# Ledger of designs, part 3: VH-VL binders against Glycoprotein 24A (csbA)

Target 1, 102 residues: Glycoprotein 24A (csbA), of Dictyostelium discoideum (Social amoeba) (p16642)
Amino acid sequence: MVDLKITLVNEDGESTISGKGHPLPAPLIFPPIYIFRFTQYQTEGKLWDKNEFQIKSGKIEFDGEEYDIPESKGTWSKDDEENAIDVNLHLFRPPEKFFPKN

## First folded at step 7 (VH-VL; framework fv_burosumab)

Design S53 (from D5 with light chain Y92W)
Fold by ESMFold2-Fast, scan of step 7:
Structure S53 (fold): chain C 102 residues (1-102), chain A 119 residues (1-119), chain B 106 residues (1-106)
Amino acid sequence: as target 1 above (102 residues)
Amino acid sequence: QVQLVQSGAEVKKPGASVKVSCKASGYTFTSYYMHWVRQAPGQGLEWMGIINPRGGSTSNAQKFQGRVTMTRDTSTSTVYMELSSLRSEDTAVYYCARGLSWYGAFDIWGQGTMVTVSS
Amino acid sequence: AIQLTQSPSSLSASVGDRVTITCRASQGISSYLVWYQQKPGKAPKLLIYAASSLQSGVPSRFSGSGSGTDFTLTISSLQPEDFATYYCQQYWDYFTFGPGTKVDIK
């Protein structure tokens, strides 16, 4: 089980999801969507009151690595059967620290 | 137990379409990507495309664009792959395979469906 | 698209031999490389993912190494059940398979 934390800043301030999780590798498609699955988690902040959100800035912390999230957008959804949350980030380039570049 | 069960063998004429099914069981269907891979007799493995069962979004290998359509039915935990305008070169075993949540590795495979295209 | 090549295309070896198979990518793919074993008439079986991580249930005689463009699958002491074709596969940019290496046991 690996620690995963995503901090997102939008018009409503700072929101966080943290706990145990992992990124899901996805095909390189434009526009790319990067999915982070949390299996044990805590949420804070107002961003989670809606399924779709705009992002001014943020940070992903996974297995000791950090990635700064640029201005972007995202969605999230609950999987009640698995007791999991998926955070889907629409990013125009891979988070290099989790998906190393050529 | 995690399992993928595919539909039975098909024999088709050139120009026809074939639709292969793959029924998943033993795990949460919408939590893993599903891939389609084919193998012509005596040849290697060839990736055809990927479907996200949660939203139904797909991405196909360029060689098959315009001929392959992937769909899913979440109520039956089944994915489908339809290949149209069949040619003799499409004779192959077609596999569905589950993608690991972290990686582009395929950990669970269907048993394969033989599709024969003959005039 | 990223092309993968494997060498040798085929080999024959005796039980107990050390077998090495290589996979080369047309461009850097970091550690995003997977190895499969396929026996005649069967679906492929996942052996190694992320270049060097052994899949649960796979015998420890199998190992993977490499990064970037050059990768190796090693079978430290070949067994009769290792008669198979071995494929590499990349997941850096979509998905492509190598052409396979056939291992015949004498």
Scores: ipSAE 0.008, ipTM 0.610, lowest interface PAE 8.7, mean pLDDT 86

Design S54 (from D5 with light chain Y94W)
Fold by ESMFold2-Fast, scan of step 7:
Structure S54 (fold): chain C 102 residues (1-102), chain A 119 residues (1-119), chain B 106 residues (1-106)
Amino acid sequence: as target 1 above (102 residues)
Amino acid sequence: QVQLVQSGAEVKKPGASVKVSCKASGYTFTSYYMHWVRQAPGQGLEWMGIINPRGGSTSNAQKFQGRVTMTRDTSTSTVYMELSSLRSEDTAVYYCARGLSWYGAFDIWGQGTMVTVSS
Amino acid sequence: AIQLTQSPSSLSASVGDRVTITCRASQGISSYLVWYQQKPGKAPKLLIYAASSLQSGVPSRFSGSGSGTDFTLTISSLQPEDFATYYCQQYYDWFTFGPGTKVDIK
């Protein structure tokens, strides 16, 4: 688990989630999604008031590096068993560094 | 060279089933989705469904649910599409096509298989 | 399901002409739009993906633009080998094709 921060821009403005987290391997589904699991997190902005959202743009800061998120859509869900949340982003092909290289 | 080679033309009677094959070569078979698309004579393209060759999971267009079955054989790098309860309006060229995972685009296509349904 | 419409349904053009084809989606699909070229008796050929990304090996006279609901395919200077039917396809919510636009010689 490393420092992970996702900043998203939508119609309501800028929204962020930051804390300790890691990417989860996504199954092959359409549209393609990438899942980021956060533990010990904090959120800011209006995006987190809804389960589904549209994104104009954004960025991911993961283990000291920054990556852009293109126009997309997403969802988020809470995992009460682990005290975690999953942020599910529908992305064009993201950097493979987010996932194990097996 | 990446290539998809389909089975030959079929002539079937109404009510029969047809099974079309599509053999992949030149790439890792389990790393890409495979799609089936058909085209009736003089008409446009119609998406039928998708198969994940790695696990064999499928999703079919609503119009074909209950009539279409997609399968694969990883030992021969081949996908199959079986369409049952054939009607004259099923007369079409059937294509298999490789899907790009992140872009939903079909970059490599089979040559097509003509299926004619006639009495 | 997301429906796609294309305009015009057909057009006639001369070699050297600039040709523009439009694709409209029944709802917003971001940039999740693909263009294909199909010649008589042949399988379709991928031209453009993600609305504006040119597929490797496709001539630069082809370009795509648009986002949301309105998309355009442009051929800047039509060549004899470009007479074909052109299809758009969305991948935002599964997969659907437009009805096609036939580009005929004038």
Scores: ipSAE 0.015, ipTM 0.662, lowest interface PAE 7.3, mean pLDDT 86

Design S55 (from D5 with light chain F95P)
Fold by ESMFold2-Fast, scan of step 7:
Structure S55 (fold): chain C 102 residues (1-102), chain A 119 residues (1-119), chain B 106 residues (1-106)
Amino acid sequence: as target 1 above (102 residues)
Amino acid sequence: QVQLVQSGAEVKKPGASVKVSCKASGYTFTSYYMHWVRQAPGQGLEWMGIINPRGGSTSNAQKFQGRVTMTRDTSTSTVYMELSSLRSEDTAVYYCARGLSWYGAFDIWGQGTMVTVSS
Amino acid sequence: AIQLTQSPSSLSASVGDRVTITCRASQGISSYLVWYQQKPGKAPKLLIYAASSLQSGVPSRFSGSGSGTDFTLTISSLQPEDFATYYCQQYYDYPTFGPGTKVDIK
C-alpha cells in the first residue's frame, strides 16, 4: 500500500480520490484499461456520483511520481469483499513508471 | 496491414554486441508497447524487456540488466534492441512483439532475427 | 518471478481428436494468462487472452478455461494446421512463459 491520488477534470469540474492504494496488473483489453485500487480513500467532487465518466484531463500521483491523464474515459467499482474501490482508466499507454520494475 | 519487420540475421563472436531493429507499420507506433522476446534453438520463449515508444522508457528482465539497451526512433517507427558482451548461450531467434498491456500479451510479432554467437 | 509449467510436454494426436493442454502457475494470477501457437520457423500467434477470450480470427475449436493457478487450452477437433507447439504466458507480473507443449502427428 502506498499514497495514491487521482485528480480528474470533466465538464462538472475537478474531482479527486486520494489515500492508500496501488496499481493492479493490467488486463488484456483494447483499448487498454489501467486499474488503481484504493483500500483507504477520501473523495471530493461530483465525478464519483456516477460510476462511468468522461475525462478531459487529470493527474495520477503515486509514490512521488506523477502521470498526466489525457482525454479519456473511466469507471469505478466497489469490491465489497475487500472493502476497496477500483478506479479504471481507459488509456492508450499505461502510467508505466507506477508499475513494478522488478 | 499491421506489421513488424525485423533486420536480418547476424553472426557474432563472443564478446561482441548486436543491434536488432524492428520497424512498425499499419498502426500508431506510439500507442502500443514494444517488447523483445528470444528463443534459443529448440527451446522455449524468454522475455527480455519492454520499451514505451512515446517516452522511450524501458524495463528489462533481471537476467539482461547491464547488457541490454532498448531504444526507439519515432520518425521511422522503429525500435532497437542492443545486446552486448555476447556469449554462446545468447544464440537465439530474437522477436519484437507488440504488447496490449505493460506486462505483455503479444498480438503482433516480428518475423524474428537469428543471432548466432560462435567462435 | 512467476513460474509456469505445462503438461504434457508433448503429445501425439490424430485429426479429429480432442486435445487438452494444461498450464499451472506458481502463484495466483487471476485470469491474466494467454495462449500462443507456434509452428516451426514461425513467430508465435496469439490464440487466447484473459484465460478464456478467443482472439479475433482464431477458429472456434480453440478454447481456454481456468483461473488462479490452473489453466487449460482445448482444441475440440484437431485439424492438420493445428500441429504445433503451444505456450502459455502470464501477464499478471513481468512476462513468463511455460516450457511449451508439442502437439505432433500420431
Scores: ipSAE 0.007, ipTM 0.616, lowest interface PAE 10.2, mean pLDDT 86

Design S56 (from D5 with light chain Y91H)
Fold by ESMFold2-Fast, scan of step 7:
Structure S56 (fold): chain C 102 residues (1-102), chain A 119 residues (1-119), chain B 106 residues (1-106)
Amino acid sequence: as target 1 above (102 residues)
Amino acid sequence: QVQLVQSGAEVKKPGASVKVSCKASGYTFTSYYMHWVRQAPGQGLEWMGIINPRGGSTSNAQKFQGRVTMTRDTSTSTVYMELSSLRSEDTAVYYCARGLSWYGAFDIWGQGTMVTVSS
Amino acid sequence: AIQLTQSPSSLSASVGDRVTITCRASQGISSYLVWYQQKPGKAPKLLIYAASSLQSGVPSRFSGSGSGTDFTLTISSLQPEDFATYYCQQHYDYFTFGPGTKVDIK
């Protein structure tokens, strides 16, 4: 678990979720889905009032690195078994820096 | 060494179907997307579609919707591209290519399969 | 669909020349642009990804630049083995190739 913060911008303004988290292995489907699990988190903004959302732009801050989020969509869900929340980003075209290792 | 080896050249009549194979070796087959790209004689490169070898899900270029079918066999690390209702303008070299950096750049290419459609 | 245009469509050059090839996108594609080299009868070879990142094993005389809609591939000092056709390709929205630029001997 490391420090994780996701900032998303949509028509309703800026929303964030921050806390301790990590990326999860995601199914290799196309378009790809990137999953971030938070075990402790704080949210700000209107985006989290709904389970599905559009993303105009954003940023992922993970373990000291920053990654830009392109225009896309996402969902979030609660995992009661793990006491966690999963943020699923449907990133058709993640930026070159989204995951530095390829 | 990472390699993609394709099936041999084919000659087909208009209206027939062709199925080209592409066998991967030297890497984990299910960890990379596979693309199909074609090139008609003297023309440029044209993207046809993408397949995820893990689940078998595909996305094809709109131009080929209804005519192209992409499949894979994980036990042999092989992807297939079948093109039906062949026309003379389908005469081309067909390439499979591995997607680097999840799917954006194609770093490893098959040698190509020449498909000639002629009466 | 995103359309890519390359200029020039062909050029003639001599060994030692500086060659520049341009790729333009019909809409902004950030840095999601890749360059390939293709020699007659061969499969394409990856040269540059993410608009400006040189693929391992590619000579340093090749470089890429640009973002958004305008991109350039530069060969600083053309060598005999560089006579080929060069293609740009976007992956911002699915995948499309430019029409290619042929680099011929003068």
Scores: ipSAE 0.013, ipTM 0.667, lowest interface PAE 7.7, mean pLDDT 86

Design S57 (from D5 with light chain D93E)
Fold by ESMFold2-Fast, scan of step 7:
Structure S57 (fold): chain C 102 residues (1-102), chain A 119 residues (1-119), chain B 106 residues (1-106)
Amino acid sequence: as target 1 above (102 residues)
Amino acid sequence: QVQLVQSGAEVKKPGASVKVSCKASGYTFTSYYMHWVRQAPGQGLEWMGIINPRGGSTSNAQKFQGRVTMTRDTSTSTVYMELSSLRSEDTAVYYCARGLSWYGAFDIWGQGTMVTVSS
Amino acid sequence: AIQLTQSPSSLSASVGDRVTITCRASQGISSYLVWYQQKPGKAPKLLIYAASSLQSGVPSRFSGSGSGTDFTLTISSLQPEDFATYYCQQYYEYFTFGPGTKVDIK
């Protein structure tokens, strides 16, 4: 579990979710879906009032690194049995190690 | 230097299959998606499909489902596109292209492979 | 499937001219639009991604604008090396290309 924060900007302004979390293995489907599981978290902003959302821009802060989120869409859901929340970002990024050095 | 080098031109008869290769160099092969795009003589660009070199998962355009197979070999940093049941309208230049997952843009292209389907 | 159309299909212009090419999508695609340049016998070259972001190494005379369904590629002062075919491409849902716009010498 590492520190994880996702900041998303949409038509309603800026929203965040922050706490402890980790990326899940992405389904081997296209378009790829980045799934971030938060096990201890706090949310701010209006985006979390709906389960499905458009993303104008955003950032992922994970294990001390920062990554930009381009225009995209996402969903989120609660896993009540595990006291967790999954944030699913529908992006065309590889599942692991965002923005690998090349 | 980042580059994609494709196999040479092919001439095939209707009903045959063709397998085009695309060898990547100068970057981490498994960190970028690879796309296949074709262009018939004098015509525009047509997207055929995408492969994730890390796990080998693919997704093909509906028009080519059942006829196109994309594979990769991570030991040689090579992707392959095989098109079966060739028809004269499959005559085209076939390109591989590296995809920027984040932006859906194809930033590095192979030189193209001409596939001619005729007698 | 998202279809793209380009206008005009071809145009003739002189060096120094301002050239504008449009791309229209059959449905809203936000800013998920890419522009390419292709010269005869060559592979396409990435010019612009995310509707308006200039690819590194591409001359500043190229610019992109638009969102939703209507997009524009502008060449502010056409140079001899700019005579080519230009393609738009969407990545909102899979990938489709426009039919291309040929920019030829007048």
Scores: ipSAE 0.008, ipTM 0.643, lowest interface PAE 8.4, mean pLDDT 86

Design S58 (from D5 with light chain F95Y)
Fold by ESMFold2-Fast, scan of step 7:
Structure S58 (fold): chain C 102 residues (1-102), chain A 119 residues (1-119), chain B 106 residues (1-106)
Amino acid sequence: as target 1 above (102 residues)
Amino acid sequence: QVQLVQSGAEVKKPGASVKVSCKASGYTFTSYYMHWVRQAPGQGLEWMGIINPRGGSTSNAQKFQGRVTMTRDTSTSTVYMELSSLRSEDTAVYYCARGLSWYGAFDIWGQGTMVTVSS
Amino acid sequence: AIQLTQSPSSLSASVGDRVTITCRASQGISSYLVWYQQKPGKAPKLLIYAASSLQSGVPSRFSGSGSGTDFTLTISSLQPEDFATYYCQQYYDYYTFGPGTKVDIK
């Protein structure tokens, strides 16, 4: 469990999710989807009111590393069993530092 | 020995469809993305789309939406690109190319397939 | 979509010349740029990826530089086999190619 924070900006402003989490292994699929699992978290902002969203810009902060999120799209889903949330980002630019190669 | 070998030249009438094949060898077919890129005579390179041979998922450039279908056959290590409703502007050399996942670079290219659309 | 422009569109040079080709992106693309060489009648050949990383087997006279919106391909001492068209390509948001720069003999 490591500190994980994702900040996302859309037309309506800034939204964040922060807490403890980790990236899931990057799948070899197209379009590329990068998944961040939060096991302890809090959310701020309006973006989380809807499961699918457009992203104008943003930032991922994980274990002292940073990655700037380009214009893209994402989804999120809740895992009620674990009280966890998965944030799924469609990124054509791979955040290589966070994910192992397959 | 890594190579991509494409099917031969095609001549089609306007309104027809063409299906170009690209057979991969010398590497694990399902471990790399495959791209399709075309080049009209005397013009530059134009990206058409991408397929993941593992699951068959695809994404096409906006310009070709609705006209391009990309498929693959894992038993023969072959990808296919079908372009429908052909126009004279579709006359071009069509290339398949292997994509590197981390760098978005196309490191191995097929020899190209000339498709001529004329009446 | 991200648009790439290249300058010059064409140039004439002699063997031994230093050749510089530029590629400019319509928005910031970090270092997510690739350079290719294409000879007449042939498929393109990968030269440089990640803006500045030389592909294995490519001569050291080729180099790439830049980040953000402005990128350069340099051939330090042009050889006869280097007369070709050169393309840049971004992979920051899908994939788009520049229009190409043709390097012709004088």
Scores: ipSAE 0.011, ipTM 0.625, lowest interface PAE 9.3, mean pLDDT 86

